# VHH binders against S-protein homolog 13 (SPH13), part 7

Target 1, 133 residues: S-protein homolog 13 (SPH13), of Arabidopsis thaliana (Mouse-ear cress) (q5xv33)
Amino acid sequence: GRLELKNEISGVASVRKAKLAVRCWSNEDDLGWNMLKPKQSRIWKFTTMNMWPFQKTEFRCQFRSGFGTTNEDVVTVFSVKDGFRKQCGVGGDECFWVAKRDGFYLRRIVKDGGGDSRKKYVDVLKSKWVWKW
Short names: E, the ipSAE of ESMFold2; O, the ipSAE of OpenDDE; V2, 0.75 times the mean of E and O plus 0.25 times the DockQ between their complexes.

## First folded at step 4 (VHH)

Design c15 (from b03 with S52Y; framework vhh_nb_b201)
Fold by ESMFold2-Fast, scan of step 4:
Structure c15 (fold): chain B 133 residues (1-133), chain A 122 residues (1-122)
Amino acid sequence: as target 1 above (133 residues)
Amino acid sequence: QVQLQESGGGLVQAGGSLRLSCAASGFTFDDYAMGWYRQAPGKEREFVATIYSGGDTYYADSVKGRFTISRDNAKNTVYLQMNSLKPEDTAVYYCAAVEYDFSTGDYYFDYWGQGTQVTVSS
């Protein structure tokens, strides 16, 4: 599988306020804290497990920004459980997440309806930010 | 144009109260922590109180229990309610727009007001 997280925080007071730190983990792996400047992405590739008796692959993240932390509000960003990945691209193997000022969005890449084969993005709000200090 | 305008200072007797206001314009007020700082003649500028964008407040030990900081994001204004004033509270009070850089642990004082004089007589 593939997990991408992009920082698109904008419309804030300064570049410092637009920084985002993210820590993601699974039952098997801790991806550590990663600092994302505005417009930066972090990509993780991993092997998915979806067969008993093995642990099913699931990644959750916590965030920190100039607005505070989301430590109490952990977000699921990839899971083979409960049909979660049906909302992701490439047959559910690639989840692309985008952080914006107001929340955390799942990005879906689709072609334009016209003659051009240009990529078009549809961002779906999945979690509204609740920042705590 | 960025501006912080303090008001509400003046002369008051020991034990009295004053409410300071700081009106902000020209920047994204809601994104900043807002702080009050003071400077007595011949002394360094010292921290008094801060209020983060989410509403969390912090106070210097010398004013804790006597001063209350608050903000009104709809009016782009921060307030300092000063009760039980003492002669040692005499100083010029400055409003500041402060940003905490969580990646470095540093505080940045992006904007300062011109100051308002508070004089407490014994």
Scores: ipSAE 0.310, ipTM 0.615, lowest interface PAE 2.6, mean pLDDT 86

Design c16 (from b03 with S52T S53W G54S; framework vhh_nb_b201)
Fold by ESMFold2-Fast, scan of step 4:
Structure c16 (fold): chain B 133 residues (1-133), chain A 122 residues (1-122)
Amino acid sequence: as target 1 above (133 residues)
Amino acid sequence: QVQLQESGGGLVQAGGSLRLSCAASGFTFDDYAMGWYRQAPGKEREFVATITWSGDTYYADSVKGRFTISRDNAKNTVYLQMNSLKPEDTAVYYCAAVEYDFSTGDYYFDYWGQGTQVTVSS
């Protein structure tokens, strides 16, 4: 499987506003806080497991930006459970997420390349940034 | 050039109202929290009200229920509606553009206006 988180925050007032921090964890590992500069991605590659009831591959994350956090503090970004991967697009083993100035997006694969064709994506807004004071 | 210009201050009687305006130029207004602060003679500058980039508002206990902060992003302007004014509200009122750095937990007061005098007579 493949999980990508990309910072595409741009056109903002300051470098502070353009920062994105992400903390992700699976059922086994806490990947810790990672700072993503504008245009930077974090990519995790892993073997998927679906061995109910004992273990299933699932990644959850928290996000912090200069505009706040996601509406749900913890976001599931990859899971083999309950057809989650269908929302990530065709092929079902890759989820691509993008932070923009107006919110947090899923970058869905709408065409897998069909042999000679390149992959095509559509960005779907999943959460606006929320400031909690 | 960055500029914050306050207006609307003046002399009013206790129980009266004033509306302060702060017109911003030279920066991305929509990305900042905007705040009002005041300084009375012989006192430290104190927080009055703030409005975030998303429109959430916060007030000092001394002004809750009497003052209302608002913003107009199309006009790059923040307002402070002051009702039921008291002599203790007499101060120079400053607007500020405020940013939070989540990586350090610090607030940055990037820009300040020159201030507008509010005088409330008993």
Scores: ipSAE 0.293, ipTM 0.608, lowest interface PAE 2.9, mean pLDDT 87

Design c20 (from b03 with D56Y; framework vhh_nb_b201)
Fold by ESMFold2-Fast, scan of step 4:
Structure c20 (fold): chain B 133 residues (1-133), chain A 122 residues (1-122)
Amino acid sequence: as target 1 above (133 residues)
Amino acid sequence: QVQLQESGGGLVQAGGSLRLSCAASGFTFDDYAMGWYRQAPGKEREFVATISSGGYTYYADSVKGRFTISRDNAKNTVYLQMNSLKPEDTAVYYCAAVEYDFSTGDYYFDYWGQGTQVTVSS
């Protein structure tokens, strides 16, 4: 599996406002706080498991930006659960998240009539920033 | 060109009221917290009140209950309503555009106005 978090915050008054901090974890591992500057991505690659009740691969994150935290304190960003997998690309194995000025988006591939090197994306707002600073 | 222009200061009797305005131009007003600070003769500049872009307010203990800070994002203006004024409120009042850097915990005073004089007579 693949999880990408990208900072695309732009159109802000200062570079301080455009920073993104992210902490992600699973039941087995805490990936710690990571600072992303504008245009930076953090990518994690991992082996997925769906052996309920023993193990299901799932990652959750907390986000902080110059605009505060996400509307929900904790956001699920990757899961092998059937309902979640349908939201992500490559059969649910690749989740791509993008932070923007107004919130946090899931980036989805759109079918565009069979162009093999030209793919369209749509960004779906999943969580708004709340102003907590 | 960045500008913060204060207005509304003047001479007032103790117990009176004044409303200060600070008109901002040349930067993205909505991205900043806005604050009022004052400097009395022979003293350091001190905090009076602040308002976040989302409207959260904080006041110095000395003015709490008497002063109200507000903002109008459509007009790029921040206000300070000063009631029950005391001679000890006499100072030059400064408007500031303030940003909190959550990664360092630092406050940055990116822009300051030139100040407006408030004189409260006994």
Scores: ipSAE 0.333, ipTM 0.623, lowest interface PAE 2.6, mean pLDDT 85

Design c21 (from b03 with D56E; framework vhh_nb_b201)
Fold by ESMFold2-Fast, scan of step 4:
Structure c21 (fold): chain B 133 residues (1-133), chain A 122 residues (1-122)
Amino acid sequence: as target 1 above (133 residues)
Amino acid sequence: QVQLQESGGGLVQAGGSLRLSCAASGFTFDDYAMGWYRQAPGKEREFVATISSGGETYYADSVKGRFTISRDNAKNTVYLQMNSLKPEDTAVYYCAAVEYDFSTGDYYFDYWGQGTQVTVSS
């Protein structure tokens, strides 16, 4: 499986406003806080376990931006449970998330023609930033 | 280019009211918390009130119940309604665009207006 988190915050008043901090963890790993500058991505590749009753591959994250946090403090960004991967698009083993000025989006893969330059996406708003500072 | 322009100051009798306006241009107004600060002669600049981009308001204890801060994002303007004015409110009032850096915990006052004088006579 593959999880990508990208900072696409742009059109903002200052460089400070465009920062994105992400902390992600699974049952096995805490990936710690990572600061993403505009246009930067963090990518994790991992082996999925999706055999009942051993469906345990799940990543959850916290996000902080110059616009605040997500409405739900902890967001599930990848899971083999409950059909979660269906919302991530074609291939089902890859989830791509994008932070933008107005919120946090799931980038659904609509078409995969081989390689990232040939993929087509639809961005779905999942959470607006809540202004906490 | 970037400008914060205050207006509405003046001379008023104790117990009177004034409404200050701060018109913003040249930056993304909606990204900023907006605040009012004041400075009396020989004193340091002090906090009066702020309003977050989401509309949450915060007031100094000395002005609670008397002053109201508001904003109009469509007009890029922040307001301070000042009621029950006291001689101790006499100061130059400054509008500021304020940003919190969550990675350091620091507040940044990116833009300041030129100030507007408020004089409250006894």
Scores: ipSAE 0.335, ipTM 0.623, lowest interface PAE 2.6, mean pLDDT 86

Design c23 (from b03 with Y100F; framework vhh_nb_b201)
Fold by ESMFold2-Fast, scan of step 4:
Structure c23 (fold): chain B 133 residues (1-133), chain A 122 residues (1-122)
Amino acid sequence: as target 1 above (133 residues)
Amino acid sequence: QVQLQESGGGLVQAGGSLRLSCAASGFTFDDYAMGWYRQAPGKEREFVATISSGGDTYYADSVKGRFTISRDNAKNTVYLQMNSLKPEDTAVYYCAAVEFDFSTGDYYFDYWGQGTQVTVSS
């Protein structure tokens, strides 16, 4: 599997507003806090487990931005559960998330022009920023 | 080019009400938390209330339940409704555009208004 988190916060009055910090973890790994500058991504690659009891592969994250934290505080960003899997690309194996000034989005990549190499995105808002500082 | 213009201050009797307004121009209002701060003669400037870009509000303990902060992003204006005023509320009230840097834990006051006088008589 593949998890990408990208900071797309831009067009803001100061560089302080454009910062993003993310901490992600699974049952096996704590990936620690990672500071993302505008346009930076953090990518994690991992083996998904599809066999009981190992079919419970899940990653959760906390986010901090100049606009606050996510409303839910802890957000599920990857899961092998059927309901979650349908929201991500490549049969549920790749989840791509982006932070924008108004919130945190799941990015769905779709092809445009019937096989055009240019990627078209549909960004779905999953959590708005809440100021908790 | 950047301006924060306060209005609505004045003289009022204890128990009365005032509504302060702060009109902002020359910067991206929606990017900032907006706050009200006050300074009484011979005292340090103190926090009164703040409102985030998304509408989350925070109040000093001394004004909770009496003051209400609100904003109108379409009009680039922040308001402070002051009820049940006390002589201790007498101060010059300042509007500020505020940003929090979570990576350093610091608040930045990028812009300040010139202040509006509030005087509460006993």
Scores: ipSAE 0.287, ipTM 0.613, lowest interface PAE 2.9, mean pLDDT 85

Design c24 (from b03 with E99D; framework vhh_nb_b201; at its last look DockQ between E and O 0.01; V2 from the best seeds 0.00; counts 0 for: pae O 8.7 > 2, placed apart)
Fold by ESMFold2-Fast, scan of step 4:
Structure c24 (fold): chain B 133 residues (1-133), chain A 122 residues (1-122)
Amino acid sequence: as target 1 above (133 residues)
Amino acid sequence: QVQLQESGGGLVQAGGSLRLSCAASGFTFDDYAMGWYRQAPGKEREFVATISSGGDTYYADSVKGRFTISRDNAKNTVYLQMNSLKPEDTAVYYCAAVDYDFSTGDYYFDYWGQGTQVTVSS
């Protein structure tokens, strides 16, 4: 599996507003806090286990931006449970998340060119920034 | 040109009310938290209240329950409703556009108004 988190915060009044920090973890690993500059992404690759009764691959993240944190504070960004993967690309094996000035989005492929570099995406808002500072 | 213009100050008796307004122009208002700060003669400038772009509010303990901060993003204006005023509230009140760097924990006061005088008589 593949999890990508990208900072696409732009059109903001100061460079401070464009900063994004992310901490992600699974049941086995804590990936620590990572600072993402505008246009920068972090990618984590992992093995998924999705065979009953062994459905245990899940990643959760916390985010900090110049606009606050996500509404729920902790966001599930990848899971093999409850059909979560249906909203992700490549048969559910790749989840791509992007931070923007108004919140945190899941990037979904709406058209796959089958080897064509012209893929079409839609970004679905999943959580707004909430002031916490 | 960047400008913060305060209005609504004046002289009131203890227990009275005033509403301050701060009209902003020349910058992206929605990107800033907006705050009210006050300075009495011979004292340092102190925090009164702050409101985030999304409407989350924070108050100094000395004014909590008496003052209400609000904003109108469509009009680029922030307000301070002051109730149950006390002589200790006498000060020049300043509007500020505030940014926060969460990676350092520092606040930045990018823009300040010229202030409006509030005088509360006993």
Scores: ipSAE 0.465, ipTM 0.709, lowest interface PAE 1.7, mean pLDDT 87
Fold by ESMFold2, look of step 5:
Structure c24 (fold): chain B 133 residues (1-133), chain A 122 residues (1-122)
Amino acid sequence: as target 1 above (133 residues)
Amino acid sequence: QVQLQESGGGLVQAGGSLRLSCAASGFTFDDYAMGWYRQAPGKEREFVATISSGGDTYYADSVKGRFTISRDNAKNTVYLQMNSLKPEDTAVYYCAAVDYDFSTGDYYFDYWGQGTQVTVSS
C-alpha cells in the first residue's frame, strides 16, 4: 500500500501560514511532529494484510496549519478496512490526502472514458480548518 | 504600506454603546486572525476579542456578553460592537493582525493600528 500526505497550501502572504505540521502513528509507532513545506509530501509505502485479524495496518494523524486544525483531532488516513479503501478511489491501495488553504481533502483517483484515467482525480473536502482557541 | 486604521472611538456615558472599526490595507487580510486589544492608563495592554480568518470568535471574560467582534473580509475591515459600556472599559483600543506559528507555539502581532481612545464617563 501507499499513503501520501501533501501540503498544497499556497497563495498566502506569510511563510508561517504555508507550513503544515503533521504527527502520525502506525502500529504504536509515534513518529512525532514533522513539518511539511509548501508542495512537500510525506509518503509511506507498506505491506498490507487484508485477512483479519492477522495484521491491522492503520495510519492516524494530527494536522496543524496556519489556518487551524482538522475538525477531528485525530484523523485516520489509511486503513485496511474495506470501507475505508473504497473511499480512496480506484485501486484502493493508494490513499492521497492534500492540505489546501481552505481545508483538508481526500484526493480520490477516478476513471473516465477517453483520457488518461490514471491522472484523473477529484478532491473531496473532509474538513475545513478549524481555529481552536 | 501596511495600515490598520481604527475609528469610532470617543466619549460616551456609562451604559452607552460604541462601534469601533478597523480598516486594513497593504496586506492579505483574509490570511490573518484579527484582534482588539486595549490599554488603560497605568495598565498593561490586554486582550479584548479575536476573530479567526474563518470567523471563530473569542472574548476576554470581562467583555463577554457586552462586546461583539465581527469581520468583513470583502471590505478588509474588523469591527468591535461595544454595548453596556462601563468606566472600566476606558482605554485606548488597538486592532491587530495576529498570526500563529505552530512550530513555536507563538502568536505574532505582525501589524498594529495606531489606536482609538474610548472614554466612558460615570
Scores: ipSAE 0.023, ipTM 0.422, lowest interface PAE 6.7, mean pLDDT 81
Fold by OpenDDE, look of step 5:
Structure c24 (fold): chain B 133 residues (1-133), chain A 122 residues (1-122)
Amino acid sequence: as target 1 above (133 residues)
Amino acid sequence: QVQLQESGGGLVQAGGSLRLSCAASGFTFDDYAMGWYRQAPGKEREFVATISSGGDTYYADSVKGRFTISRDNAKNTVYLQMNSLKPEDTAVYYCAAVDYDFSTGDYYFDYWGQGTQVTVSS
């Protein structure tokens, strides 16, 4: 499996608040806590279990920012089941996660269908930051 | 129930302007990127513009500099200001919202309005 995350938290007076702490894990892997500075991106590769006939891998993360945590304590950022659509839907569209000041987003690369070589994307807010501590 | 309702379409002369609106209901508008698509007769539906939840805007090359997408979260409405319209802009314009299901990992772009007709005469 693969997880890509970008920290786009900006426009804050405190650099501390712009940092993103991330811990991701699966049944097979625990990546521990990692810190992403503003504008940093990280790609995690993790083990995908392939056990026939029940093939399922879930990769979950916990996110903490200066603005709070995701509404759900644990966010499933990657889920693969045999016979299910791949991440980002059929066709293998690119997508990755983005942290912004106002929340946590899924970014999907979209094609304009007009032959434009430039990649465009759509950001969908998946969770506002909430204070839980 | 999710509903997207487009309005503001009509007949306009080349070089003219129109402002489309899309009123959304039945979902958390602020959480979604909103987009405009269009379909001309005999052609496939094509991307026009999108605005992310964060306010980032993206445009098809064919409309850059002429169209402006914006949103008013207080009104649950997304807009498309269309200036310098051309006959080739004639199409049914559709409003769309994006959804992603974390349980399945599926991405959906299936929230569509009924569309509004835009006709640009020469």
Scores: ipSAE 0.007, ipTM 0.231, lowest interface PAE 8.7, mean pLDDT 83
ESMFold2 (binder alone), look of step 5: mean pLDDT 83; pTM 0.825

Design c26 (from b03 with T104E D106T; framework vhh_nb_b201)
Fold by ESMFold2-Fast, scan of step 4:
Structure c26 (fold): chain B 133 residues (1-133), chain A 122 residues (1-122)
Amino acid sequence: as target 1 above (133 residues)
Amino acid sequence: QVQLQESGGGLVQAGGSLRLSCAASGFTFDDYAMGWYRQAPGKEREFVATISSGGDTYYADSVKGRFTISRDNAKNTVYLQMNSLKPEDTAVYYCAAVEYDFSEGTYYFDYWGQGTQVTVSS
């Protein structure tokens, strides 16, 4: 499996406003707080445990930006449970999340590239930033 | 060039009302919290009210229930409606563009206006 979190916050007057902090964890690992500058991604690659009783691979994250946090403080960003991966698009083993100035988006894969074909995405707003500062 | 230009100050009797405006130009207004601060002669500048980029408002205890801060992002303007004015509200009122750096836990006052005088007579 593959989880990508990307900071695409742009069109801001200050580098402070463009910062994104992410903390992600699974039941095994707490990956700590990581600062992402504009255009930076953090990528985790992992083996999914997707059979009973080992249907347990799940990542949750907290996000902080100069615009606030997500509406729900803790967001599930990858899970093998309950068909979660279907919302991430074609292939079902990759979830791609993007922070923009107006909120936090899931970048759904709508066409998987083959050879010279590129992946095509649609960004779906999942949470507007909620002011918490 | 960045400017914050206050207007609407003046002389008013106790119990009266004034509406202050702060017109902003030269920066990304929508990205900033906007605040009103005041300074009376011989005193330090004190907080009056802020409105976040998301629209949340915060007031000093001394003005709660009397003052209302609002913003019009289409006009790049922040307002302070001041009701039930008291002589102790007499001060120069300053508009500021404020940004919180969550990673440092620090407020930055990036831009200040020149101020507008409010005088409340008893």
Scores: ipSAE 0.377, ipTM 0.650, lowest interface PAE 2.2, mean pLDDT 87

Design c28 (framework vhh_nb_b201)
Fold by ESMFold2-Fast, scan of step 4:
Structure c28 (fold): chain B 133 residues (1-133), chain A 121 residues (1-121)
Amino acid sequence: as target 1 above (133 residues)
Amino acid sequence: QVQLQESGGGLVQAGGSLRLSCAASGFTFDDYAMGWYRQAPGKEREFVATISSGGDTYYADSVKGRFTISRDNAKNTVYLQMNSLKPEDTAVYYCAAVEYDFSTGYYFDYWGQGTQVTVSS
């Protein structure tokens, strides 16, 4: 599997406000804290097959301002539990998340050539931030 | 330039109270988490309390239930209310503007000069 987090926060008062600290973990691995500057992505690759048949792969992420705020949000970003992975791409194996000023979006790739041939993707708001930037 | 100015320290008897203030200038106060640290004679500087830009607070176990951190964004000031003071609270208290440290928790961009708190037995 593949988990991508991209920081697209913009339109805030300063570049420092737009920085996002993220820590992701599963039952077996703690990916540690990562600072995402505006326009940066972080990608983690992992194998879901190593956790069968009784253990299920699930990643949660904790988000904080890079300015040392204690304002936090915890979101499930990948899970093999029924229903979650179907919202992700490549048969549910690739989840692409985008942080924006108002919240946290799941990015879905849509084939060009439908009714809106100018779009290559659609971002779906899944969680609003509990803080203001 | 960035300045943090502490006040309110002094001599107090065990069981007494003090309120420390930290006036901040030269940066956008509302954007920063603010904290208090202390350093006792011959000891390393230790964390006391922090308050986020949104008002969420975290305390060291040694001060929970006795100390309260608060902020007034209109005055660019952070406060530490210290109750039930003990001789082991004797230290220089430092105000800090906080940036996140990925290894240890809160990281400090800016430090004040400190204010002495002495608690007599």
Scores: ipSAE 0.000, ipTM 0.109, lowest interface PAE 16.0, mean pLDDT 73

Design c29 (from b03 with S103D T104S D106E; framework vhh_nb_b201)
Fold by ESMFold2-Fast, scan of step 4:
Parts: C-alpha cells; structure tokens; sequence
Structure c29 (fold): chain B 133 residues (1-133), chain A 122 residues (1-122)
C-alpha cells in the first residue's frame, strides 16, 4: 500500500502561512511532528496486513497549518478496515492527501483511459481548517 | 499603503447597541485572522473577539452572547456587532490583523488600526 501527504498551500502572504506540520502513526510506528514545505510530500510504502493473526494496517495523522488544524484532531488517512480504501480511488491501496489553503483534501486517483503514463484525479474536501490558537 | 480604519464608535446608553467596522487596505486581508481588542482607561489592552480567514470565531468570556464578529472578504472589512452594552464595555476598540505561528507558539500582530472610542453611560 501507499500513503502520500502533500503540502499544496500556495498564494499566501507570508512564509508562516505556507507551513504544514504533520504527525502520523500506526500500531507499529510513530514518526513525530514533521514540517512539510510548500510542494513537499511525505510518502509511506508498506505491506498491507488484513488477516489474523496480524494487526490490520491503519495510519492516523494530526495536522497543523497556518490556517489551523483539521476539524477532528486525528484523521484516519489509510486503513484496510471497513472499506476505507474505496474512497481513495483506483487501485484501492493508494491514498493521497493534499493540504490546501482552504482545507485538507483526499486526492482520488481516477482512470485516464487514453494515457498509460497519465493519471487523473479529483480533490475532495474532507476538513476545513479550524483556527484553534 | 497598509491601513486599518475603524469606525462606528460613539456614546451609547447601557443596554444599547453599536456596530464597529474596520476597513482594510494595502495587504492580503483574506490570509489574516482579524481581531478586535480593547483598552479601557488605566487598563491593559485585552482580547475581545477574533475571526479566522475561514470564518471561525472566538470570543472573550466577558462578551460571549452579546458581541458578534463577522467579516466580508469582498469588501476587506471586519465588523463587531455589540449588543446589550454595559458601562464595563467602555474602551478604545482596536482592529488588528493577526497571525499565529504554530511552530514558534507566537502571535504576530502585523497591523493595527488607530482605534475607535466606545463610551457606555449609566
């Protein structure tokens, strides 16, 4: 499976507004807070576990931006549980998330049809930024 | 150049209402949280209300339920509707363009208005 988080915050008045900090964890790993500059991505590639006796693969994250945090402090960004991956688009095991100035989006990858090197996508707003400071 | 211009202050009797306006020019208004702050005679300047770029609002406990902050990004203006005014609300009211840097934990008050006097009698 594949998880990507990208900072696409742009068109802002100050460097402070363009910042994105992300902390992600699973049952196996806690990466702590990491700063993503504009246009930077953090990518995880991993083996998907979805059978006994192994724990099911799940990643959760917290976000801080110059515009605030997500509505829920903790967001599930990848899970093999309950059909979560269906919302991520084609391939099922790839979830791509994008931070923009107006909120946090799921980038759903869709089939291009005509091109073998191109993927089309649609961004779905999942959480507006809430100013909690 | 950069300007924040407050208006709408004045003298009002206890229980009355006033609407303050703050017109902004010369900076990227939409990127900032906008706040109202007040300073009473002989007192420290205190927080009244803020509104984020996304429209989230926050109020001091002393004004909750009585004051409403709003913004019009098309007009680069922030408003403070003040209802049920009390003599304790008497102060000079200042508009500010505010940014919080979560990395440093610091507030940045990049721009301030000149202030508008509100006097509540009784």
Amino acid sequence: as target 1 above (133 residues)
Amino acid sequence: QVQLQESGGGLVQAGGSLRLSCAASGFTFDDYAMGWYRQAPGKEREFVATISSGGDTYYADSVKGRFTISRDNAKNTVYLQMNSLKPEDTAVYYCAAVEYDFDSGEYYFDYWGQGTQVTVSS
Scores: ipSAE 0.322, ipTM 0.647, lowest interface PAE 2.8, mean pLDDT 85

Design c30 (framework vhh_nb_b201)
Fold by ESMFold2-Fast, scan of step 4:
Structure c30 (fold): chain B 133 residues (1-133), chain A 123 residues (1-123)
Amino acid sequence: as target 1 above (133 residues)
Amino acid sequence: QVQLQESGGGLVQAGGSLRLSCAASGFTFDDYAMGWYRQAPGKEREFVATISSGGDTYYADSVKGRFTISRDNAKNTVYLQMNSLKPEDTAVYYCAAVEYDFLSTGDYYFDYWGQGTQVTVSS
């Protein structure tokens, strides 16, 4: 599997305020708090288990603003359960997430039917921030 | 029970038009992305068109400008308007549905599939 989180927050008073802290974890691993500067990504690669009874791979994240406010929502960012991967990239095992000014989005990349060299994407809002930047 | 039921297939001459319909039941239609795929004998299933729950559309290059996908949420139905049909469009056409608001060309992403409707285009 592959999980990418990118900070695309813009339109705020200063670069310092556009920083986003994120903590992601699974039942097996706590990835700790990571500070994402504007335009910065964090990428994690991991083994998925998606055969019954071994459907064990699920990652959740919690967010903190550049002002230190913690978002109330805990967001599932990757799971082999309940069809979650259907909303990730074309391979189903690559989830690309983007933080914007108003919230946290899943970025879907889809191939053009005219060829594999062309791609487009759709950003889907999954969690709104409780804070203002 | 979840059901997708296609209709509107048939025999048509090259250059003609057909409109396929897919009636959905057993789920909250408005929350699902809908797609059309096709499969000709001896070939793999291929993407034709998809429409998100929000109405955004995406087409295979081979059908752009000729086919139009649309949906009517009040009728729980998705449509495929096929114009300027070619013999190469001959296939069984399948309706598909997936939860979550996104566009996808991968058939393995879809939760539900119809039984298919045959489209035959004669030269």
Scores: ipSAE 0.000, ipTM 0.105, lowest interface PAE 17.6, mean pLDDT 76

Design c31 (framework vhh_nb_b201)
Fold by ESMFold2-Fast, scan of step 4:
Structure c31 (fold): chain B 133 residues (1-133), chain A 123 residues (1-123)
Amino acid sequence: as target 1 above (133 residues)
Amino acid sequence: QVQLQESGGGLVQAGGSLRLSCAASGFTFDDYAMGWYRQAPGKEREFVATISSGGDTYYADSVKGRFTISRDNAKNTVYLQMNSLKPEDTAVYYCAAVEYDFYESGSYYFDYWGQGTQVTVSS
């Protein structure tokens, strides 16, 4: 699997304020706090486990603003549970997330129904920030 | 209102010293990188020095070892100490401010500019 988190925060007064810290973890790994400046991405690659009853891969993240305020909500960013990964790309193996001024978005594959099979993406808001820029 | 007010310019002999000051108001000074630029008659405005919000400094090669930029966050003021002045340093000196993260070194644009202060160095 592949997890990408990109900071696309814009329309704020300061580059310092537009910074986002993110911590992601699974039952096996704590990926620690990672600082994302505007336009920066962090990418993690991992082996997907879906072996009942033993292991199921799931990553969750929490966020901090440039002022150190932590978001109250924890967001599931990758999971083999409950069809979560069906909203992600490449057969559910790649989840792409984007931080914007108002919150955290999943970049989803959208089929246009027009039949050329080219993937179009739509950003879906999944968590609003508790802070304001 | 945002304002940058330069002072300390004047006439000085070659080899002399001047200290320029720039008083800032109308924005959160501590969040801004501050810089000095200069413009000689008939020339483009050129970079002199900058100091980040975190205190890191950068200088043009022509002034390294002679000029020192510093800031006083309690007074919302940035300074340029100019030593060993040369006739080639004659220019109008401009104070500038930009919101800049220390770790974005080399990729910033100045949001605010002062009116400038004249520095004249006689041979």
Scores: ipSAE 0.000, ipTM 0.097, lowest interface PAE 16.2, mean pLDDT 76

